# Designs tried in a protein design chat: miniprotein binders against ABC transporter G family member 3 (ABCG3). Part 29

Target 1, 243 residues: ABC transporter G family member 3 (ABCG3), of Arabidopsis thaliana (Mouse-ear cress) (q9zuu9r114to356)
Amino acid sequence: IAWKDLTVTMKGKRKYSDKVVKSSNGYAFPGTMTVIMGPAKSGKSTLLRALAGRLPPSAKMYGEVFVNGSKSHMPYGSYGFVERETQLIGSLTVREFLYYSALLQLPGFLFQKRSVVEDAIQAMSLSDYANKLIGGHCYMKGLRSGERRRVSIARELVMRPHILFIDEPLYHLDSVSALLMMVTLKKLASMGCTLVFTIYQSSTEVFGLFDRICLLSNGNTLFFGETLACLQHFSNAGFPCPI
Below, E stands for the ipSAE of ESMFold2; O stands for the ipSAE of OpenDDE; V2 stands for 0.75 times the mean of E and O plus 0.25 times the DockQ between their complexes.

## First folded at step 18 (miniprotein)

Design u1 (from t6 with Q6R; at its last look DockQ between E and O 0.82; V2 from the best seeds 0.72)
Fold by OpenDDE base, look of step 18:
Structure u1 (fold): chain B 243 residues (1-243), chain A 87 residues (1-87)
Amino acid sequence: as target 1 above (243 residues)
Amino acid sequence: SPEDLRELARKIIRLTRELFRALLLAKQGDPEEALRKIEDLERKIEELEDEIGKYSPLRAKYLREEVEKLREWIEYIRKIIEELLRE
């Protein structure tokens, strides 16, 4: 995926410039992890949505997004998108939830949906949780926040997307769960899935797992490039790396 | 008792599974039987709501929320099955 001069405007935000993203350029190679990093209101989630074709109707996009060198309206199913907040079915086990999610999303009953579900469970390190209730309240004890987030990602993996967009995969995760998430996603990328996701802040350990970084501030791209180059750029400038 | 409320929660779990099994049945080529199962589920949900209704709103809050979500899923799945019947 690549994007050129990508600008997103959103009408009605009185307190902020109508331009939420200002001429962003970047790319993500297959089987890599590209992070869009920035503080609150930096435009990171808007950029992610723009790349995924998931902008709200109130937004206008300018510029170009390319998938495999073509101007792509990414067809449904070729990519996955994981929202920051996802609705899970507490009354189902992880396996049941993923199976029925695949049933809802995949056309035809001829598809061996079971293998796809098991692959997704394994990919997201959910094997030990496959038969556990998702839960969500006092009468249905279930998964922790990190496990729930991995289930949400696994739900998109049943479609076997080539590109997976994830809005804030680390949101409300502790440090241990966050590291496990990033290691899991790095493994997923190594299997050929292109990952593009947003992060507010990362530890140095997590940062080292990224192949590329797009650093946003107030809709401006402060840096785009390889993770190592980013570290060098800020070190050479005498600024602490805004990690 | 707290145990009674847990039993109601277990009932919600069972009904949820039955709902999605009906969806599977429809996708496997028997949407008519799937609709019959949905109708039976709706009756069981009404009975469950009556049982939940015996508890205070505070104690039954989470159960009511789960039943409401289940109703939403029933309506969604019903529509899918009805579409399959028209094909």
Scores: ipSAE 0.769, ipTM 0.928, lowest interface PAE 0.5, mean pLDDT 89
Fold by ESMFold2, look of step 18:
Structure u1 (fold): chain B 243 residues (1-243), chain A 87 residues (1-87)
Amino acid sequence: as target 1 above (243 residues)
Amino acid sequence: SPEDLRELARKIIRLTRELFRALLLAKQGDPEEALRKIEDLERKIEELEDEIGKYSPLRAKYLREEVEKLREWIEYIRKIIEELLRE
């Protein structure tokens, strides 16, 4: 996926449009992890949504988004999008939740093998949890936050997307769970899934796992390139890396 | 009565499973029977809400939230089944 001169405006309160993303350029190679980093209100979630074709009606997009070199819309079944906070059904097991999610989303699912559910379980390292209740409170004990986040991603994997957009995959995770999530996502990317996700901040260990970085501030792209090039770019200018 | 609240949680789990089995039944070609199962499920939910209502709002907070979510899912799935009947 690539974007060129991408600008997003939002209808302001009442009258004037506000620019949230300003002439952004970038790309994500197939099978790699590309991260959009920035502080709150930097435009990172807006950029993610623009790339995925998920902008709200109040937003207007200018510029171009290319998929595999072709200027086209993202078809429904070609990509996955994982919201920052997603609704799980605590009264179901992991396998049940994924099965019924596929039943609701995939036309003709009943006439296919159920391999998409088992593949998603394996891809997100959920095999030991597949028959556990999702839960979420004291009367329905279930998964920890890291496992719940992986279930949220696995739900999108049942569609077998080529590109997966994730809004803050580390949201509310402790440091151990966050590292395990990134290792899991790195493995997923190595199997051919293209990952684009947002992160507010990262530890040094997590930072080293990213293939490419898009740094945003106030809607402006401060840097786009490989992780090592990011460190060199700021060092050459006499500034420490903002990460 | 913490064990009583856990028993009510088990009922919610069972009813949720019944709901999604009804969805499966409808997708397998019997949306008429699936809708009848949804109607029976609505009756069971009313009885469950009455049982939960015997507890203070603070003690039963999570169970009330679960039942509200279950009612939203029932309405969503009912609409899907009704669309299948019109096809």
Scores: ipSAE 0.609, ipTM 0.877, lowest interface PAE 1.2, mean pLDDT 80
ESMFold2 (binder alone), look of step 18: mean pLDDT 87; pTM 0.843

Design u2 (from t2 with L80I; at its last look DockQ between E and O 0.83; V2 from the best seeds 0.00; counts 0 for: pae E 2.0 > 1.5)
Fold by ESMFold2, look of step 18:
Structure u2 (fold): chain B 243 residues (1-243), chain A 87 residues (1-87)
Amino acid sequence: as target 1 above (243 residues)
Amino acid sequence: SPEDLQELARKIIRLTRELFRALLLAKQGDPEEALRKIEDLERKIEELEDEIGKYSPERAKYLREEVEKLREWIEYIRKIIEELLRE
């Protein structure tokens, strides 16, 4: 996927629009992990949604998004989108939740084999949790936040997407869980899934796992390129890397 | 009293599984029987709501939220089953 001169405006209450993303350019190679980094209100979630064709009605996109070299939108089921907060069903086990989610996402007479669920469980390193209740409160003991985040991603994997967009995969995770999540996502990308996701802030260890970085600030793309080039770019300009 | 709320939570788990098994039954080709199971499930949920209603809102907050979510799922799945009946 690639984007060129991508601008997104939001309809304002006072008859003026805010440019949330300003002439952004970038790309994500197949099977790689591309991160959009920036502070709150930098435009990173808006850029992610623009690339996925998920902008709200209050937003308007200008510029071009290319998929496989053409100006096109991906068909339903060819990509996944994971929100920051995902509704899980605490009354189901992980395996049950993924199975019934797959059943609901394929209306009509198309049925998914159990293999897509088992593949998603394995891809997200959920094998030890598969028969465990999702839970989430004192009367339904279940998964911790890191495991719950993995389940929310696995739910999107049952559709076998070629591109997966994730809004803040590390949100509310401790440093160990965040590092393990990134290792998992890196392996997922190496198996052929193209990952594009947003991150507010990363540790040095997590930063080293990214393939490409799109740095945003106040809607502007400050840098786009490989991780090592990011560090060299800001060092050469006399600025510390803003990560 | 905390053990009583724990038992109500286990009932919610069982009812949730009944709901999704009804969905599976409908997808396997018997949406008429699946709809009957949904109707029986709605009766069981009304009974469960009465039991939960015996507790203060603060003590039963999580269980009430779970039942509200379960009712939303029931409505969604009932619509799917009814559409399958019209095929």
Scores: ipSAE 0.477, ipTM 0.814, lowest interface PAE 2.0, mean pLDDT 79
Fold by OpenDDE base, look of step 18:
Structure u2 (fold): chain B 243 residues (1-243), chain A 87 residues (1-87)
Amino acid sequence: as target 1 above (243 residues)
Amino acid sequence: SPEDLQELARKIIRLTRELFRALLLAKQGDPEEALRKIEDLERKIEELEDEIGKYSPERAKYLREEVEKLREWIEYIRKIIEELLRE
């Protein structure tokens, strides 16, 4: 995936420029992890949504998005998108939830039902949790936040997307769960899935797992490039890496 | 008792599974029987709501929220089954 001069405008923010993303450029190679980093209101989630074709109707996008060198008409189903907050069904087990999610999303003829679900369970390191209730309250004890987030990602993997967009995969995760998430996603990328996701802040350990970084501030791209080059850029500028 | 509320939660789990089994049945080529199962589920949910209604709103808050979500899923799945019946 690549994007050129990508600008997103949204009406109604009186105090801020209508431009939420300002002429962003970047690319993500197949089987790599590209991270869009930035503070709250930096435009990171808007950029992610723009790349995924998931902007709200009130938004206008300018510029170009390319997938495999062609102007992105991402056919429905070629990519996955994981929202920051996903609705899980607490009354189902992980396996049941993924199975019925596949049933809802996949055409009947593509419903090689069991293999895609088990592959998604394995890919997201959910094997030990496959038969556990998702839960969500005191009467339905279930998964922790990190496990729930991995289930949300696994739900999109049942469609076997070539590109997976994830809004804030580390949101409300502790350091251990965050590291496990990133290791899991790095393995997923190594299997050929292109990952593009947003992060507010990262530990140094997690940061080293990223292949490329797009650093946003107030809709501006402060940096785009390889992770190592990012560290060098900020070191040379005398600024602590805003990570 | 707390045990009674736990049993109600177990009922919600069972009904949720029955709902999605009805969806599976519809997708397997029997949408008519699936619709009958949904109607039976709706009746069981009404009975469950009456049972939950015996508890204070504070004690049953989470169960009420889960039943509400279950109703939303029923309506969603009903529409899918009805679409399959028209094909």
Scores: ipSAE 0.769, ipTM 0.929, lowest interface PAE 0.5, mean pLDDT 89
ESMFold2 (binder alone), look of step 18: mean pLDDT 87; pTM 0.842

Design u3 (from t2 with Q6R L80I; at its last look DockQ between E and O 0.85; V2 from the best seeds 0.72)
Fold by ESMFold2, look of step 18:
Structure u3 (fold): chain B 243 residues (1-243), chain A 87 residues (1-87)
Amino acid sequence: as target 1 above (243 residues)
Amino acid sequence: SPEDLRELARKIIRLTRELFRALLLAKQGDPEEALRKIEDLERKIEELEDEIGKYSPERAKYLREEVEKLREWIEYIRKIIEELLRE
C-alpha cells in the first residue's frame, strides 16, 4: 500500500475544516511492519483509517491511495481492521469465539477444516489460552488485557487478510504485554501479512522491532523511512529519536 | 451473596453456548429446530433477568451487561436463522 500527497479534513460545527492529515506520503511493503507514530491529535488514527477506506462521513480525503499499484480501494475481504477497542464475548472460550466468528464471517466455513481457527490461535501466541474463558469481570474470570488484545487481532486473522490495520495494538498494555504483542506482530508480518498500525509511544525495545516508521505531529509527517534511518535522522539533528 | 452471582454468571455462559450451538445446528441444515431452541432460550433469558433483578444495580451491573449483550446476539442470530428458513 502507498499514499501520496494525502490530506484529510474534518467538518467542524462552525464550518471550520481542520486539516487533520497534511500532505502525507508513505508506503508499506508486503510482509513488513509499518508503524504510524505520534502523540494524541497527531492525525495517526485518521491516516490509518484513510488508508483502510474507513474515514467517517464527516471527513474528506484528498490525494491518492494505491493498493498493489492500483488507485482502487482495497478489495472486499482482503484486509482486516482492528479497532482500538473490540467487543469480545466473555462467555465463550478463545477457541469458541474464533470458531463462531469464522462461522458467521466465512461462507462455506462448515465445508472447510478448522485450520483457520487453529492458525489464528498459533499466530497470536494463544495456544495456552485456547480453552480458557475470555471473561472480563469479577464474575467471569478470564484473560488479561494483553491476551484479550491478541484475541481481538486473532478474530481478524480468521479472514486470512493480506493487510491488517491495527489502531493502537498496545493500548492499555503493560510493558511486558506490549513487548510480547510486538514480537508476535513481527512474527506475523514475517509470515506474509502486511501490517500497518498506530502507536502513541514506544520503548526502545519495541521501537527496534519496527521495519518502517511514519512520524506524525499535528498532521505533519516529520519522518518516513526505515527504523535505522529514523535513528540516524534525529541523531544527525542533535536529538535522540522521539517516542 | 457472591456465590449466587457467580452461579448466575455460569447460567449466562451456558445460555451463550446454547445460542451458538443453535446457530451451528441451523447452518448444518436444521434451521427449524434451531429456531425452536432460540424461542426456548428467550424464555430462559427472561427467567434469568428476573433472578438478576433481585440484586442492587451496583452488585449486578456486570451480569446485566452480559445479559444485554446476549440479547443482542440472540436477535442477530435469530435473523440469520430466519433467512436460512426462507431459502
Scores: ipSAE 0.606, ipTM 0.875, lowest interface PAE 1.1, mean pLDDT 81
Fold by OpenDDE base, look of step 18:
Structure u3 (fold): chain B 243 residues (1-243), chain A 87 residues (1-87)
Amino acid sequence: as target 1 above (243 residues)
Amino acid sequence: SPEDLRELARKIIRLTRELFRALLLAKQGDPEEALRKIEDLERKIEELEDEIGKYSPERAKYLREEVEKLREWIEYIRKIIEELLRE
């Protein structure tokens, strides 16, 4: 995926420029992890949505997005998108939830591949949780936040997307769960899935797992490039690493 | 008792599974039987709501929320089954 001069405007935000993303440029190679980093209101989630074709109707996008060198209207199913907050069915086990999610999303002839559910469970390190209730309240004891988030990602993996967009995969995760998430995603990328996701902040350990970084501030791209180059750029400038 | 509320929660779990099994049945080529199962589920949900109604709103809050979610899923799945019946 690549994007050129990508600008997103949203009407109605009185206090901020109508331009939420300002002339962003970047690319993500197949089987790599590209992170869009930035503080709250930096435009990171808007950029992610723009790349995924998931902007709200109130938004206007300018510029170009390319997938595999072609101007992409990414057909539905070629990519996955994981929202920051996803609705899970607490009354189902992880396996049941993924199975029925696949049933809802896949044509009948594609659903015959029960292997897609098991592959998703394994890919997201959910094997030990496959038969556990998702839960969500006091009478249905279930998964922790990190496990729930991995289930949300696994739900998109049943479609076997070539590109997976994830809005804030580390949101409300502890340090251990966050590291496990990123290691899991790095493995997923190594299997050929292109990952593009947003992060507010990362540990140094997590930062080292990224292949490329798009650093946003107030809709401006402060940096785009390889992770090592980013570290060098900020070290040389005397700025603390914006980790 | 707290145990009674847990039993109601277990009932919600069972009904949810039955709902999605009905969806599977429909997708496997028997949407008519699936629809009959949905109707039976709706009756069981009404009974469940009556049972939940015996508890204070505060004690049954989470159960009510789960039943409401289940109703939403029933309506969604019903529509899918009905579409399959028209094909």
Scores: ipSAE 0.757, ipTM 0.924, lowest interface PAE 0.5, mean pLDDT 89
ESMFold2 (binder alone), look of step 18: mean pLDDT 87; pTM 0.841

Design u4 (from t6 with L84I; at its last look DockQ between E and O 0.87; V2 from the best seeds 0.73)
Fold by OpenDDE base, look of step 18:
Structure u4 (fold): chain B 243 residues (1-243), chain A 87 residues (1-87)
Amino acid sequence: as target 1 above (243 residues)
Amino acid sequence: SPEDLQELARKIIRLTRELFRALLLAKQGDPEEALRKIEDLERKIEELEDEIGKYSPLRAKYLREEVEKLREWIEYIRKIIEEILRE
């Protein structure tokens, strides 16, 4: 995936320029992890949504998005998108939830491949949780936040997307769960899935797992490039890496 | 008792599974039987709501929320099955 001069405008934000993303450029190679990093209101989630074709109707996008060198007519199902907050069914086990999610999303002939659910369970390190209730309240004890987030990602993996967009995979995760998430996603990328996701802040350990970073501030791209080059850029500028 | 509320939660879990099994049945080529199962589920949910209604709003808050979500899923799945019937 690549994007050129990508600008997103949204009406109604009184305190900010109507331009939420300002002439962003970047790319993600197949089987790599590209991170859109920035503070709250930096435009990171808007950029992610723009790349995924998931902007709200009130938004206008300018510039170009390319997938595999062609203008992005990403057919529905060729990519996955994981929202920051996803609705899980607490009354189902992880396996049941993924199975019925596949039933809802896949054509009947593709659903016969029961392997897609087991592959998604394995890919997201959910094997030990496959038969556990998702839960969500005191009468339905179930998964922790990190496990729930991995289930949300696994739900998109049943479609076997080539590109997976994830809005804040580390949101409300502790350091251990965050590291496990990133290791899991790095493995997924190594299997050929292109990952593009947003992060507010990362540890140094997590940061080292990224292949590329797009650093946003107030809709401006402060940096785009390889992770190592980012560290060098900020070290040379005498600024602590805003990581 | 807390145990009674836990049993109600177990009922919600069972009904949720039955709902999605009805969806599977419809996708497997029997949408008519799937609709009959949904109608039976709706009756069981009404009975469950009456049972939940015996508890204070505070104690039953989470169960009520889960039943409401289940109703939303029933309506969604019903529409899918009805679409299958029209094909």
Scores: ipSAE 0.775, ipTM 0.931, lowest interface PAE 0.5, mean pLDDT 89
Fold by ESMFold2, look of step 18:
Structure u4 (fold): chain B 243 residues (1-243), chain A 87 residues (1-87)
Amino acid sequence: as target 1 above (243 residues)
Amino acid sequence: SPEDLQELARKIIRLTRELFRALLLAKQGDPEEALRKIEDLERKIEELEDEIGKYSPLRAKYLREEVEKLREWIEYIRKIIEEILRE
């Protein structure tokens, strides 16, 4: 996926053509992890949604988004999008939830080989939790936040997407859970899934796992490139890397 | 008691599984029987709401939220089953 001169405007309270993303350029290669990083109000979630074709009606996009070198609409089932917070069904086990999600989303699921659910469980390191209740409160004990986040991603994997967009995969995770999530996502990317996701901030250990970084501030792309080039870029300008 | 609220939680789990089994039944070719199971589920959830209503709102907060979610899922699944029937 690539984007060129991508600008997104939003209808604001005081300015109707408020630019939230300003002439952004970038790309994500197959099987890699590309991170959109920046503080609140940097435009990172808006850029992610623009790339995924998920902008709200109040937003307008200018510029181009290319998939495999052509401008094409992304059908719902060919690309995945994981919201920052997704409702799970606490009354189901992990396997049940993924099975019924596949039943709802995959045409002909009953008449096809059923490995898609087990593949998603294995890809997100959920094998030990497959028969555990998802839960979510004191009367339905279940998964903790890291495991719940992995289930929300696994649900999108049953659609077998080539590109997966994830809004804040580390949101509300402690440092151990965040590192495990990134290691899991890195492995997923190495098996052929292209990942594009947003991150508010990163530890040094997590930072080293990213393939490419799109650094945003107030809608402006401050840097786009490989992780190591990011450090060199800011060092050459006489500043420590802001990441 | 806490054990009584946990029994109500177990009932919610059972009803949720019955709902998704009805969806499966409809997809397997019997949407008419699936709709009958949905109507029976709606009666059971009303009885469950009455049982939950015997507790203070603060004590039963999580269970009421679960029942509201289950009602939303029932309506969603009913629409899917009705679409299957029209074909």
Scores: ipSAE 0.589, ipTM 0.870, lowest interface PAE 1.3, mean pLDDT 81
ESMFold2 (binder alone), look of step 18: mean pLDDT 87; pTM 0.846

Design u5 (from t6 with K79E; at its last look DockQ between E and O 0.84; V2 from the best seeds 0.73)
Fold by ESMFold2, look of step 18:
Structure u5 (fold): chain B 243 residues (1-243), chain A 87 residues (1-87)
Amino acid sequence: as target 1 above (243 residues)
Amino acid sequence: SPEDLQELARKIIRLTRELFRALLLAKQGDPEEALRKIEDLERKIEELEDEIGKYSPLRAKYLREEVEKLREWIEYIREIIEELLRE
């Protein structure tokens, strides 16, 4: 996926400025992990949604988005999108939730032998939790936040997407859970899934796992490139990396 | 007692499983029987709401929220089953 001169505007949001993303350029190679980083209100979620074709009606996009070298919209079922907060069904186990999600989303699921649920469980390191209740409160004890976040991603993996867009995969995770998530996502990408996701900020350890970084501030792309090039770019300018 | 509320939580879990098994039955080619199971499930949920109503709102907050979510799912799945019946 690539984007060129991508600008997104929002009606009536600001008196003197309606641009949320300003002339952004970038790309994500197949099977890699590309991260859109920036503080709150930097435009990172808007850029993610623009790439996925998920902009709200109040937004207008200018510029181009290319998929596999062609200017086109992604076909239904070829990509996944994981919202920052995804509703799970706390009264189901992990396996049950993924099974019934597949039943609802996949035409012909019942007529073919399917391993998509077990593959998603394995891909998101959920094997030890597969028969546990998802839960969410004291009368239905279940998964912790890191495991719940991995279930939300696994649900999208049931569709076997080529590209997976994730809004804040580390949202509300402690440092250990965040590192586990990133290691898990890195392995997923190495298996052929193209990952594009947003991150508010990262530790040094998490930062080193990214293949490419799109650094946003106030809608502007301050940097786009490989992780090492990001460090060199800011070091050469005499400033510490803002990440 | 806390054990009574825990048993009500187990009932919600069982009803949720019954709901999704009805969806499975409908997709396997028997949406008429699936709809009958949904109608029975709706009666069971009314009984469950009455039982939950015997507890203070603070103690039963999570269970009331779970039943509200379950009702939303029932309505969604009922519409899927009714569409299959029209085919």
Scores: ipSAE 0.624, ipTM 0.879, lowest interface PAE 1.1, mean pLDDT 81
Fold by OpenDDE base, look of step 18:
Structure u5 (fold): chain B 243 residues (1-243), chain A 87 residues (1-87)
Amino acid sequence: as target 1 above (243 residues)
Amino acid sequence: SPEDLQELARKIIRLTRELFRALLLAKQGDPEEALRKIEDLERKIEELEDEIGKYSPLRAKYLREEVEKLREWIEYIREIIEELLRE
């Protein structure tokens, strides 16, 4: 995936400017992890949505998005998108939830491949949780936040997307759960899935797992490039890496 | 008792599974039987709501929320089954 001069406008979202993303450029190679990093209201989630074709109707996008060198007519199902907050069914086990999610999303002939659910469970390190209730309240004890987030990602993996967009995979995760998430996603990328996701802040350990970073501030791209080059850029500028 | 509320939660879990099994049945080529199962589920949910109604709103808050979500899923799945019946 690549994007050129990508600008997104949203009326009324900012007091001083309707431009939420301002002329962003970047790319993600197949089987890599590209992070869109920035503070609250930086435009990171808007950029992610723009790349995924998931902007709200009130938004206008300018510029170009390319997938595999062609203008992005990403057919529905060729990519996955994981929202920051995903609705899970607490009354189902992880396996049941993924199975019925596949039933809802896949054509009947593709659903016969029961392996897609087990592959998604394995890919998201959910094997030990496959038969556990998702839960959500005191009368339905179930998964922790990190496990729930992995289930949300696994739900998109049943479609076997080539590109997976994830809005804030580390949101409300502790450091241990965050590291496990990133290691899991790095493995997924190594299997050929292109990952593009947003992060507010990362530890140094987590940061080292990214292949590329797009650093946003107030809709501006402060940096785009390889992770190592980012560290060098900020070190050379005498600024602590805003990581 | 807390145990009674836990049993109600178990009922919600069972009904949710039955709902999605009805969806599976519809997708497997028997949408008519699936619809009959949904109608039976709706009756069971009404009975469950009456049971939940015996508890204070605060004590049964989470169960009420789960039943409401289950109702939303029933409506959504009903629509899918009805669409399959039209095909």
Scores: ipSAE 0.766, ipTM 0.928, lowest interface PAE 0.5, mean pLDDT 89
ESMFold2 (binder alone), look of step 18: mean pLDDT 86; pTM 0.841

